# VH-VL binders against Adventurous-gliding motility protein Z (aglZ): the designs that were tried, part 19

Target 1, 119 residues: Adventurous-gliding motility protein Z (aglZ), of Myxococcus xanthus (q1d823r4to122)
Amino acid sequence: RVLIVESEHDFALSMATVLKGAGYQTALAETAADAQRELEKRRPDLVVLRAELKDQSGFVLCGNIKKGKWGQNLKVLLLSSESGVDGLAQHRQTPQAADGYLAIPFEMGELAALSHGIV
Below, E stands for the ipSAE of ESMFold2; O stands for the ipSAE of OpenDDE; V2 stands for 0.75 times the mean of E and O plus 0.25 times the DockQ between their complexes.

## First folded at step 11 (VH-VL; framework fv_trastuzumab)

Design tg6 (from tf5 with heavy chain R31S G104N; at its last look DockQ between E and O 0.68; V2 from the best seeds 0.00; counts 0 for: pae E 7.7 > 2)
Fold by OpenDDE, look of step 11:
Structure tg6 (fold): chain C 119 residues (1-119), chain A 123 residues (1-123), chain B 107 residues (1-107)
Amino acid sequence: as target 1 above (119 residues)
Amino acid sequence: EVQLVESGGGLVQPGGSLRLSCAASGFTFSSYYIHWVRQAPGKGLEWVARIYPSREYTRYADSVKGRFTISADTSKNTAYLQMNSLRAEDTAVYYCARVGYSRNFYPGYFDYWGQGTLVTVSS
Amino acid sequence: DIQMTQSPSSLSASVGDRVTITCRASQDIYDYLNWYQQKPGKAPKLLIYAASSLQSGVPSRFSGSRSGTDFTLTISSLQPEDFATYYCQQSYSTPYTFGQGTKVEIK
């Protein structure tokens, strides 16, 4: 089970299509608040998390997830378009680092491959 | 008007080196993937390498890994292909091309191409 | 790597004919497939992107379709300017790969 946290709806659907094709069940959240509500309902195996969210930084949300009740057992794949190489590199050095990182734009095959490697 | 112009092609001996340039204009250079695609005489198209200039994320075809280096100078809106240890099979017209954003905002289609520059590797 | 098997390698047709070119991917690439036209001595020109989307400025006689891993480029009524070589290309993952090409010749 994969939770996709992405505010761009069409982008989220495109990712969901690829992940479903890879054998995953998917759920969508548009905001950090939506994501938190979804996480309370059911625990996913992987959170595909956009760094640029409307209501909260995905980097911060990732940290909260990693410090939360699931700890390091909940996998997170962070997507970012604005942080660039430096932003992603900096986050990787934190104790609450994600399990994978992708810079937008990326090839969908890379999303599928990275997700498969994480979960 | 979007424009890509290749230069730097020529005749070189096997084992030699050559640097190609791709001068871009008419769009935000740093926000698009730039690719090199080559075509041997009378043959099909072969993907060579790509770069995202602002991040310098690069990928290479296995056939050129370790020998070719793609780079970009955002201050000059120019992408480069440094080709070392050239082989006869590297003989081709080399195109640079821009990848446009698809409807799902992913890299995909080559919407603009340069005119190409011919590289001939021969003794 | 993803292989793109394009067929036929060449075909002969007359003006007004319906022409069909096919491309099969070695794995699921969804709709991340593009079609290009190339004339001698010229760079390729984008015709179709995302399997079925017509590029701006391209005549409506060109169309693309997908069925699983099979893709089809169709020219509904071949025009004199359409004699060229056509290529499919997947953009699902790197390395990007092209079909072998299809040369459309005048009969």
Scores: ipSAE 0.891, ipTM 0.945, lowest interface PAE 0.5, mean pLDDT 94
Fold by ESMFold2, look of step 11:
Structure tg6 (fold): chain C 119 residues (1-119), chain A 123 residues (1-123), chain B 107 residues (1-107)
Amino acid sequence: as target 1 above (119 residues)
Amino acid sequence: EVQLVESGGGLVQPGGSLRLSCAASGFTFSSYYIHWVRQAPGKGLEWVARIYPSREYTRYADSVKGRFTISADTSKNTAYLQMNSLRAEDTAVYYCARVGYSRNFYPGYFDYWGQGTLVTVSS
Amino acid sequence: DIQMTQSPSSLSASVGDRVTITCRASQDIYDYLNWYQQKPGKAPKLLIYAASSLQSGVPSRFSGSRSGTDFTLTISSLQPEDFATYYCQQSYSTPYTFGQGTKVEIK
């Protein structure tokens, strides 16, 4: 099961389509707040998490996930767009590092392969 | 006005080396994947390599791995293809191309191409 | 690697004819299929991206469609300037791969 946290609706649907075709069940959240509500309902196997959310940084949400009750057991794939060289590189050096990182733009085959390798 | 200009092609002997350049203008170079695609005389198109300049994320076709190196200099808005250990089968017109990106459509369509530069590998 | 099988290899048609070119992927590539036109001595030109989206400046007589792993480029009323070679290309994953090409000859 994959929870996709992305504020841009069409991009979120595109990722969901590819992951469903790869055999995953998917759920969507447009905000960090919605993502937290979904996580409290049922734990996914993977969170595909956009850093540039409209209500909170995805880096902050990743940290909250990693230090929370799920700890290191909930897998996180962080995505970031054009501002991202410093952000992704710096975050992967922190104690709250995600399990994988992917810069936008990417090939959807990369999303599918990284998601499979993390899970 | 998006523009890509290849240079550096020429005649080279087997086993030799050549560096191609792709000078880009009219867009934010560091934010787009740049690809090399080649076409042997009278033949079809073959993808060679790609780079995301700001993070130097690279991929190569199996036919060129270990012999070709793609790189970029964001201060010059230029991508490079260093070709070593050249073989006759590397003879082609080499195009550089930009990937058109949309949040609704995934990367991988080449919306702008250069005019190409000819590499001839002949003894 | 994802193999793209393009057919026919060549065809001849008259001005005004409807022309259909097909391309089959060796695995599911969703809508990551693009079509290019190439005239002799020129770089390829993008016609269709994402299986069915028409590139800016391309005449509406060109269209693309998908059924599973089968993709079709259609020229609804062939014009003299459409004499060219056409290539499909998958962009689902690297290495990106092209069909072998279809040469369209105007008779």
Scores: ipSAE 0.021, ipTM 0.665, lowest interface PAE 7.7, mean pLDDT 86
ESMFold2 (binder alone), look of step 11: mean pLDDT 91; pTM 0.934

## First folded at step 12 (VH-VL; framework fv_trastuzumab)

Design th1 (from tg1 with light chain A50K; at its last look DockQ between E and O 0.73; V2 from the best seeds 0.00; counts 0 for: pae E 3.1 > 2)
Fold by ESMFold2, look of step 12:
Structure th1 (fold): chain C 119 residues (1-119), chain A 123 residues (1-123), chain B 107 residues (1-107)
Amino acid sequence: as target 1 above (119 residues)
Amino acid sequence: EVQLVESGGGLVQPGGSLRLSCAASGFTFSRYYIHWVRQAPGKGLEWVARIYPSREYTRYADSVKGRFTISADTSKNTAYLQMNSLRAEDTAVYYCARVGYPRNFYPGYFDYWGQGTLVTVSS
Amino acid sequence: DIQMTQSPSSLSASVGDRVTITCRASQDIYDYLNWYQQKPGKAPKLLIYKASSLQSGVPSRFSGSRSGTDFTLTISSLQPEDFATYYCQQSYSTPYTFGQGTKVEIK
């Protein structure tokens, strides 16, 4: 139900644990390439997507999702570290805007609440 | 060496105002949440407010919302707590604290605290 | 708000004793629970973060554990300098909340 795209394994697992506790099924992808493979296999209700991925920008992946590459109306929550916060603000203004944004660092309760509001 | 130094405490009458300062050094101030935590005499700890200085992202405890304003000046590495409409129950030692950050986490633990500044609200 | 119920309110123990302090959250907070020590006239000091991680510079006699919404701080062999009040604090969501405190007195 939620695909988590984050290259830092412990952080990804922490988010998965909280979202599972909130009633979601979760899948993990550590790269944009892995995320694309998961999207082709099973369409989630929500993609929790890190902007700073090592192989491809999460903004690019979000754009492809919002252009309908894996179906229309797929929800995206974009995450970015402190260094990428300006990128989140700018991305929000584009036609490829995500459904929600969180700047790292955030409380895990905030992740759970925002994900619920998007889905 | 991380340091947080509070100042600005004192005696005020109910309904009065006071501004606390938290001067920070030894770390990149704009990249850390700064919190105020207070402790009434002989009582436990109560979280008051937080700010992310570079974006002025703020949160407040319900007990102070609308009366207290947290702010920051990144050019001075200083956070502030403006306290208006003070009440007797606001009497406390006010601590400034920093949240520690492991890589890509926000665990919300206070790894460095100031020494505190006493605010006394009485007639 | 997430309520943190801490027990006992106070205890007296001898040097060398094993001391346990418990804290219960009113809802699931996963491992977002921290422990602090506060000595009279001083600011709190972080002991344990993320339920069980020992802060740098804290003696290894301190440890933390979690079982569901129940959290435990353990001092394996109490020392005279451990006279203090101990607080748990959840950091899962704002407002952050603290337990009521446990005063540890050395006999």
Scores: ipSAE 0.404, ipTM 0.805, lowest interface PAE 3.1, mean pLDDT 88
Fold by OpenDDE, look of step 12:
Formats: sequence, structure tokens, C-alpha cells
Structure th1 (fold): chain C 119 residues (1-119), chain A 123 residues (1-123), chain B 107 residues (1-107)
Amino acid sequence: as target 1 above (119 residues)
Amino acid sequence: EVQLVESGGGLVQPGGSLRLSCAASGFTFSRYYIHWVRQAPGKGLEWVARIYPSREYTRYADSVKGRFTISADTSKNTAYLQMNSLRAEDTAVYYCARVGYPRNFYPGYFDYWGQGTLVTVSS
Amino acid sequence: DIQMTQSPSSLSASVGDRVTITCRASQDIYDYLNWYQQKPGKAPKLLIYKASSLQSGVPSRFSGSRSGTDFTLTISSLQPEDFATYYCQQSYSTPYTFGQGTKVEIK
């Protein structure tokens, strides 16, 4: 199962289509709060997490996930359109780093491949 | 008006080097991937390389990896293709083209192309 | 790498004919397939993107469709200005790859 946390609805659906085609079950969350509620209901294998969320930074949410009850066993793929190469590289060096990073824009094939590599 | 203008093509001997330029105008250069696509005389289209200028994300076709280097100068709205160790099979018209995205969606189509610049590698 | 097998390599047609060009992807690329038209001495021109979306300014006689990994470009009624070479291109993943091209010639 993959939880997609993305406020841009059409983008979320596009990612869901590709991930479903790759054999994953998908759920969508539009906000960090929504994501947290979803995580309480069903633990996913992977969270595809947009860094730029409306209610909370995806970077912060990633940290909370990694420090939370799910621990390091819950995989996170962070997506960001605003963070440069250096920003993502810096986040990778933190203890609560994601398991993968993608800079927007990206090819959907890269999303599929990276997701497969993480899960 | 969106414009891409290639330059730098010419005749070069095998093993030689050449640098192509792609001058962009009419759009926010930093928000688009710039690609190079080449076409050998009488042949089809071959993708060569890409760069996202603001982040310097680069990808290369295996046929040019290690020999070609794509780069960009955002202050000049110009992308470059440094071609080293040129081979006869590199002879082609080289096009630069942009790939944009509406916001987060990246469909990967080339909506604007330059006129191309001819590179001839011959003894 | 993803291979795009385009067919036919060439075809002869007359003005007013219905023309169909096909590309098959070696794997699932969903709808990340684009079509271009190229005339001699000119750069390619985008016709269709995302398998079936018509690029702005392109005549409605051009259309694209998808069935699994098979993609089709259709010209409903060939016009004199449509004699050219057409290419498909996948944008699912790098390296981007093109079909071999289809030259549409006057019969």
C-alpha cells in the first residue's frame, strides 16, 4: 500500500495511476492532517510525501513519521518542487531523512522505479 | 514569443571537440528542462541529453555519455552542449528543445524547438 | 530503455485519405506518448501529447489514441501540407526514445 500525500489533486491522481499500474494499492491525502488520519487507520508500506503541503511542511511530517510509532520501518519518498539539490541533500543527512527523494518535475517512470526500489 | 536558437555547429575532425549553444527567450528559462535532440542526415530523431538549468539536473544518452556535457547559464538563458571525442556517427543536426510542466505535472513533450545546427564529423 | 516500434516506415497516400500511424512501446508507458511532424529542413513540430491531447494550433484532423502499449496517430483527411515525416516519442522515462519515423508521401 502507498499513501500519496499531495495537495494538487490532478498530480496525485497521475501518480496514483502509475503506482497502481505498478501493482500498488493507493490512498490519497491532501494535507498533513489528512495524512496523519490515514496513517492511523491503515499503515502503508510507502508514503509518497509532498514537501510543500498547505498545513505543514512535508519535511516536518517526514520527521514526525520517522520518530513516531511507525519508526524507520515506514518508508517515505519525499517530493519537492522548491528545494534545490542542496536542500534535498541536506535533508538526506538528517536522522529523520526520507528513504528517497524526487525533485519536481520528474518523469513518472522515475517515480515508479524509485518506489520499487524503496518498498 | 518563445524562441530557441542553436549555434556552434560546423565541420570537425574525428576526435575533435565542439560546443553548441542554445539561446532561449520568451519564457522563464529556469522553469523548463532543456533537451538536445539530434538527427543524422536522412535518419530519425535521437534524444541526446537534458538539463534543468536551475538545479543542473542532467541526463545523457548512453551513446554520448562520457563525451558530451550539457550545461546551462541561467544568467544568459543559454544551454550548452560540449561535445568531445567526436565520432563520425555524431554527425547530425542538433536541436535544442524545451520541456515544460503546467505546475507539478511533467508530460515530457517538446513544445518548442530551435532551428537546429549542423555538426559534421569527417576526416 | 524503452523501445518505440513505429509502423509503417513509409506510406503513400492521396489528399483526402485517412492515414493511420502506429507506435508500440516495449513496456507500459501509460499515456506518456507524444507525436511530432517534421518537414524537410525543419525542426519537428508537436502534434499530440499525452497520447490524445491535441496541441494548440494543430488542426482537428489530427488525433491520437491509445490501447495498452499501442498508440495511433490518425489523420482523418490528409491535406497537402500533411506530407511529412511523423515520429512518436515516449516521455515516461529517460532516455527518451523516438519511433523510427513514418514518411507520408504523395501517391
Scores: ipSAE 0.887, ipTM 0.945, lowest interface PAE 0.5, mean pLDDT 94
ESMFold2 (binder alone), look of step 12: mean pLDDT 91; pTM 0.937

Design th2 (from tg1 with light chain A50Y; at its last fold request DockQ between E and O 0.75; V2 from the best seeds 0.00; counts 0 for: pae E 3.3 > 2)
Fold by ESMFold2, look of step 12:
Structure th2 (fold): chain C 119 residues (1-119), chain A 123 residues (1-123), chain B 107 residues (1-107)
Amino acid sequence: as target 1 above (119 residues)
Amino acid sequence: EVQLVESGGGLVQPGGSLRLSCAASGFTFSRYYIHWVRQAPGKGLEWVARIYPSREYTRYADSVKGRFTISADTSKNTAYLQMNSLRAEDTAVYYCARVGYPRNFYPGYFDYWGQGTLVTVSS
Amino acid sequence: DIQMTQSPSSLSASVGDRVTITCRASQDIYDYLNWYQQKPGKAPKLLIYYASSLQSGVPSRFSGSRSGTDFTLTISSLQPEDFATYYCQQSYSTPYTFGQGTKVEIK
């Protein structure tokens, strides 16, 4: 089960298609608020999380997940278009580090491989 | 119009070096991956390397890793391929190409290509 | 690496013929497959992207389709300007890989 948190709907659908083909069940959330509602309903195995959300930074949501708000050992793959490789490397060094990172743009094969390695 | 122009090809001996240039115009250079694709005489196409100029995200084919370096100068709208330790099998026409990104998230296709520049590695 | 197996390597056809070229990926690449046309001494030209989407300015006689890991380029009625070499290419993951090409020649 993968929760995809991404405000751009067509991009979210593209990621869902690849992950479904890899054998995952997927759910979508457009905002951090929608993601939190989904986390309260059912705990996923992996959250694919966009940092640039309209209502809250994905870095903040990642921090809440890693603090255990919805259970321990919830895996996060964090995506960013604005932070760049250096910004993601800096976040990796914080207590709220995600389990994996992808800088946008990326090939969908990268998403599939990294998601499998995290889970 | 979108335009890519390669230069810097020529004849070199094995073990030598060349630097190829790809001058870009007609689009926002820093927002697109620039790729090098090569074609040996009478052969098919082989992907070589890519760069995202504004962030220096680079990837290389295994056949060139450690010998070739892709770089970009966004102030000149130009990508470069530094080729070192050249071998006979590197003989090819080298194209630079732009990748179109639907919605700016992942590579779609090589929508524009340069005319190519010939590199010949021979004694 | 993802291998792209293209078939046939060459074919001979007459103007007006329906031509099909196939390409098989060694793993699932979804719709991340593109088709190019190349004439001697020229750079490749994009025809089809995302398996079936026609590039702007390409004649409607060109079409693409996907069934699983099998992809097909079809030319519904071959024209004199269509004699060229055709390549498939996957853009699912690096290294990007091409089929070996299909040369379409005059019968």
Scores: ipSAE 0.401, ipTM 0.807, lowest interface PAE 3.5, mean pLDDT 88
Fold by OpenDDE, fold request of step 14:
Order: sequence, then C-alpha cells, then structure tokens
Structure th2 (fold): chain C 119 residues (1-119), chain A 123 residues (1-123), chain B 107 residues (1-107)
Amino acid sequence: as target 1 above (119 residues)
Amino acid sequence: EVQLVESGGGLVQPGGSLRLSCAASGFTFSRYYIHWVRQAPGKGLEWVARIYPSREYTRYADSVKGRFTISADTSKNTAYLQMNSLRAEDTAVYYCARVGYPRNFYPGYFDYWGQGTLVTVSS
Amino acid sequence: DIQMTQSPSSLSASVGDRVTITCRASQDIYDYLNWYQQKPGKAPKLLIYYASSLQSGVPSRFSGSRSGTDFTLTISSLQPEDFATYYCQQSYSTPYTFGQGTKVEIK
C-alpha cells in the first residue's frame, strides 16, 4: 500500500493510476496534516511524498516519519519540483534521508520503477 | 516565439569529437527538458539524451552512454551535446527539441524542434 | 526498454481517404504516447499528445486513440499536405522510444 502525499490533485491521481497499474493499493493525502492522519489510520509500505506541501515541508515530514514509531521500516520516496541536484544530494546524506528521490517533472515509469525498488 | 536553433554539425573522422549547440529563445529555458533526437539518413527517429537545464539532470540512450555528454548553460539559454569517440553509425541529423508538459508534472511531448544539424562520421 | 511497434511501414492512399496508423507498446505506457508528422528535410511536427489530445493548430481531421497498449492515429480525410512520414513516441520512461515510422504516399 502506497500513500501519496501531494497537493496537486490531478498529479496525485496520475501517480495513483500508475502505481495501481503496478499492483499497489493507493491512498491520497493533500497536506502533511492529512498524511499524518492517514498514517495513524493505516501504516503504508511506502509514502510517496511531495517536498513542496502547503502546510509543511515534505522534508520535515519525512524526517518526522523516519524518527517516528515506524523508523526505517516505513519507506519514503521524496518528490521535489524546487530542489536542485545539490539540495536532494544534501538531504540524502542526512540520517532522516528518504529511501528514494525523484525530481519533478519525471517520467511516470521512473516512479513505478523506483517504487518497486523500494518496496 | 519559441525557437530552437542547432549548430555545430559537420564532417568528422571515426574516433573524432564534435560539440553541438542548441540555442533556445522565446521561453523560460530553465523550466523545460531539452532533448537531442537524431535521425540517420533515410531512417527513423532515435532519442539520444535529455537535460533539465536548471538541475542538470541528464539521461542518455545506451548507444551513446560514455561517449556523449549533454549539458546546458542557462545564462546563454543554450544546450550542448559533446560527442566523443564518434562512430559511423552516429551519422545523422541531430535535432534538439523542447518537451512541453501542460500539466507541469511529467514530461509531455516534443512541441518545438530545431531545424537540425547534420553530423557525418566518415573516414 | 519499451518497444514501439508501428504499422504499417508504408501505405498508399488517395486524397479523401481515411488513413489509420497503429502503434503497439511492449508494455503499459498509459496515455504517454505522442504522434508526429515529418516531411522530407524538415523536423518532426507534433500532432497528438497524451494519446488523444490534438495539438494546437493541427487540423481536426487528425485524431488519436488508445486501447490498452495499442494506439491509433487517424486521418479522417487525407489532404494533399498530409503525405508524409508519421511517428509514434512514448514518454512513459527513458529511453524515449519511437515507432519505426509510417510513410504515407500518394496512390
């Protein structure tokens, strides 16, 4: 099961379509707050997490997830439209790094491939 | 008006090098993928490489990996294709093309192309 | 890599004919498929994007459709300026791949 945290609804749906086609069940969250509520309802295997959220940085949320009760057992794929190569590279060097990163825009096949590689 | 203009093509010997340029205008260069696509004489289209100029994220076709390098200079709105260790099979018209994405989340389509520049690799 | 099998490689048609070109992907690429027209000595021109969306400025006689991994470009009534080579192209994943092309010739 994959939780997609993305404020752009159409983008989230497009990703959900691809992930469902890859055999995953999906849930959607539009904000970090929604994501946290969803995480409390049911633990996903993977969180596809937009860095640019309306209410909180996805980087911060990723950190909270990795420091939380699930720890490294909850996988995170971070998506970012604003971070450059260096920004993502720096984040992946932190203890709260995601398990994968994608720069927006990306090919949907890459989303599917990385998701499969992570979970 | 969106424009892409390739230059730098020419005749080179096998094992030689050549650098192509793609000068872009009429749009925000840093916000679009720029691709190189080539076409051998009388043949179909072959994707070569792409770059997102503001991030310098690159991808290459297996046929050119290790030999070609795509790059971009955002200050000049220009993309480049450095071609080393050229082979006869690299002979082609090389097009640069912009990938538009109306949804702004994933790559869409080659909506603008340059006129192409001919690269001939021959002894 | 995703293979795009385009057919036919060539066809002969007359002005006014309905022309159909097909492209099959080796795997599911959803609607990430585009169609291009190319005339001799010219760069390709975008016709259809995301399987069925008509590019601005392209005549309405051009249309695209999808059925699973099968894609179809249709010219409802062939015009003299439509004699050219057509290509499909997937953007689902890198490397991007093109169909082999279909040359539409005058009968």
Scores: ipSAE 0.906, ipTM 0.950, lowest interface PAE 0.4, mean pLDDT 95
ESMFold2 (binder alone), look of step 12: mean pLDDT 91; pTM 0.935
OpenDDE, look of step 12: ipSAE 0.874; ipTM 0.940
ESMFold2, fold request of step 14: ipSAE 0.389, 0.345, 0.363; ipTM 0.798, 0.787, 0.786
ESMFold2 (binder alone), fold request of step 14: mean pLDDT 91, 91, 91; pTM 0.936, 0.932, 0.931
OpenDDE, fold request of step 14: ipSAE 0.906, 0.901; ipTM 0.950, 0.948

Design th3 (from tg1 with heavy chain S54K N104D; at its last look DockQ between E and O 0.76; V2 from the best seeds 0.00; counts 0 for: pae E 3.6 > 2)
Fold by OpenDDE, look of step 12:
Order: structure tokens, then sequence, then C-alpha cells
Structure th3 (fold): chain C 119 residues (1-119), chain A 123 residues (1-123), chain B 107 residues (1-107)
């Protein structure tokens, strides 16, 4: 199960299509708050998390997830369009690093491949 | 008007080097991937490399990896393809083309192409 | 890498004919498939993107369709200016790969 946290609806749907095709069940959240609610209702195996969210930084949410009750078994793939290569690299070095990072824009095949590598 | 103009092609000996340029105009250079695609005489199209100039994301075809380097100068709206250790099989017309992305999508279609520049590798 | 198998390599047709070109992907690429037209001495021209979306300015006689990993470019009624070589191209993942091309010649 994959939770896609993305405010751009069409983008989220495109990702969901690819991930479903790869055999995953998908759920969508538009905000960090939505994501948190979904996490409580139905724990996913992977969170595809946009860094640029309306209500909270995805980086912060990732940190909260990793420090939270879900443990390290909950994988996070962090997507970012604003953080440069350096920014993502920096976050990778933190204790609450995501399990994968993907810079926007990316090919959907890369999303699928990376997701499979994580989960 | 969107334009891509390749230059730098020519005759070079095997093992030689050549640098191609792709001058872009009519669009925000930093918001597009720039790709190189080549076509050997009488043959089909072969993807070579890509760059996202804003962040210097690069990818290469296996056939050119380690020999070719794609780069970009955003101040000049120009992409480059440095070709080293050239081989006869690198002989082709080299096109640069842009790939746009609406919003966060990356559709991967080449909506604009340059006219191409011919690279001939021959002794 | 994803292979794109395009067929036929060439075909002869007459003006007014219905022309069909096919391209099969070696794996699921969803609708990340584009079609190009190329005339001698010219750069390729985008015809169809996202499997079935007609590029702006392209005549409506061109259409694209998808069935699983099979893609089809159709020219409903071939016009004199349509004699060219056509290529499919997947954009699902790098390296991007093209079909071998289909040369549409005058019968």
Amino acid sequence: as target 1 above (119 residues)
Amino acid sequence: EVQLVESGGGLVQPGGSLRLSCAASGFTFSRYYIHWVRQAPGKGLEWVARIYPKREYTRYADSVKGRFTISADTSKNTAYLQMNSLRAEDTAVYYCARVGYPRDFYPGYFDYWGQGTLVTVSS
Amino acid sequence: DIQMTQSPSSLSASVGDRVTITCRASQDIYDYLNWYQQKPGKAPKLLIYAASSLQSGVPSRFSGSRSGTDFTLTISSLQPEDFATYYCQQSYSTPYTFGQGTKVEIK
C-alpha cells in the first residue's frame, strides 16, 4: 500500500496510475494533515511524499513519520521540485532521512523503479 | 518563437573530440529538459543524452556514457555536448530538442527540435 | 531498457489510403508514447503525444491509440505531404528509445 501525498491532483493521479500498474494499492492525500489522517486510518508501506505541501513541509512530515510510532518499517519517498540536488542530499544525511528521494520533474518509470527498490 | 539551433558539427578523426552547441531562444530555458538525439545516415533516431539545465540533472545512453558530456549554460541559454573518443559509429546528425513539463509532469515528448548538425567521424 | 518494436519498416501506399503503423513496447509504458514524422533532410516533427493526443497544428487525419503495450498511429486518408518516415518514442523512462521507423512511400 502506497500513500501519495501531493497537492497537485493531476500529478497525484498520474503517479497513482503508475504505482497501481506496478501492483500497489494507492491512496491520496492533498495535505500533510490529510496524510496524517490517512496514516492513522490505514498504515501504508510507502509514503510518496511531496516536500512542497500547502500546510506543512514534507521534509518536516517525513521527520515526524520517521520519529513517530510507525517506525522504520514505514518507508518514505520524498519528492521535491524546489530543493536542489544539494538540498535533497543534505536531507539524506539527517537522522530522519527518507528512504528515497526524487527530484521533480522525473520520468514515471523512475518513480516505479525507485518505489520497487524501497518496498 | 521557440528556436533551437545546433552548431559545432564537422569532420573529425576517430579518437578525436568535438563540442556541439544548442542555442535556445523563445522560451524559459531553465524550465525544460534539453536532449540530444542523433541519427546516423540513413538510419533511425537514437537518444543520446539529456540535461535539466537548472539543476544539471544528466542522463546518458550507454553507447556514449563515459565519452560524451552534456552540459548547459543558463546564462547563455545554451546546451552543449562534449564528445570525446569519437568513433565511426558516432557519425550522425545530432539534434537538440526540448522536453517540457506542464506543472510537475514530465511527458517526455520533443515538441521542438533544432535543424541538426552533422558530425562525421572518419579517418 | 525499454525496446520499441515498430512495424512495418516500410510500406507503399496511395493518396487517400488508410495507413496504420504499430509500435510495441517491451514493457508497460502506459501512455508515455509519442509519434514523430520526419521528412528527408529535416528534423522530426511531433505528431502525437501521450499515445493519443494530437499535437497542435497537426491535421486531424492523424490519430494515435493504445492497447496495452501496443500503440498505433493511423493516417485516415494519406495526403501527398504525408509521405515520410514515422517514429514512435517511449518517454516512460530513460534511456528514451525510438522505434526503428516506418517509411511511408508512394505506391
Scores: ipSAE 0.839, ipTM 0.929, lowest interface PAE 0.5, mean pLDDT 94
Fold by ESMFold2, look of step 12:
Structure th3 (fold): chain C 119 residues (1-119), chain A 123 residues (1-123), chain B 107 residues (1-107)
Amino acid sequence: as target 1 above (119 residues)
Amino acid sequence: EVQLVESGGGLVQPGGSLRLSCAASGFTFSRYYIHWVRQAPGKGLEWVARIYPKREYTRYADSVKGRFTISADTSKNTAYLQMNSLRAEDTAVYYCARVGYPRDFYPGYFDYWGQGTLVTVSS
Amino acid sequence: DIQMTQSPSSLSASVGDRVTITCRASQDIYDYLNWYQQKPGKAPKLLIYAASSLQSGVPSRFSGSRSGTDFTLTISSLQPEDFATYYCQQSYSTPYTFGQGTKVEIK
């Protein structure tokens, strides 16, 4: 099960298509609030999380996940656009680091491989 | 107009070194993947390496890892391929190419190519 | 690494013929498959991207299709300028890989 948190609908669908083809169930959320509602309903094995969300930074949401708000050991793959690449490097140094990081743009095969290695 | 121009090819002995240049114009160089693709005489196409110039994010084919280094100078809009420990099987026309981005999220396809530069590795 | 197996390696055809070239990926690559045309002494030219999307300026006699991991390039009515070598290439994952090429020759 993978929860995909991404505000750009076509990009979210592209990621979902690849992950479904790799054998995962997927759910989508466009905002941090929507993601939190989905986390409360069902605990995923992996959250693919965009840092640049409208309502709350994905870095903040990752921190809440890693502090255990929805259970321990919930895996996070954090994505950021080119403008957020420096933020990924800094976030990796914190106690709330994600389990994996991808800078946009990336090949979809990289998403699939990294997701498999995290789960 | 998008242009890519390779230079630096030539004749070199096995074990030697050569640096190729790919001068780019007509687009925001730092924000496009630049690739090197080679073609041995009478043979098919082989991907060699790529770089995302803004962050120097690089990938290499196994056949060249440890011997070739791709780099970029964004102030000159130029990518480079430093080729060391050259072997006879590195003989090829070397193309640089730009990858077009479908939807700005992931690399898609080689939409612009240079004319190629010939590297010959021979005694 | 993803292997791209292209068939046939060469074919002979006459102007006006329908030509079909196939390419098989060694694993699922979805629609991340492109087709190129190359004439002697020239750089490759993009024809088809995303398995079936026609590049701007490419004649509509060229088309691409996908069935699972099998991809097909079709030229509906071969023209004199279409005699060339054709390559498929996957962009799903690095290393990017090409088929070995199909040379289309005049019969």
Scores: ipSAE 0.347, ipTM 0.782, lowest interface PAE 3.6, mean pLDDT 88
ESMFold2 (binder alone), look of step 12: mean pLDDT 92; pTM 0.939

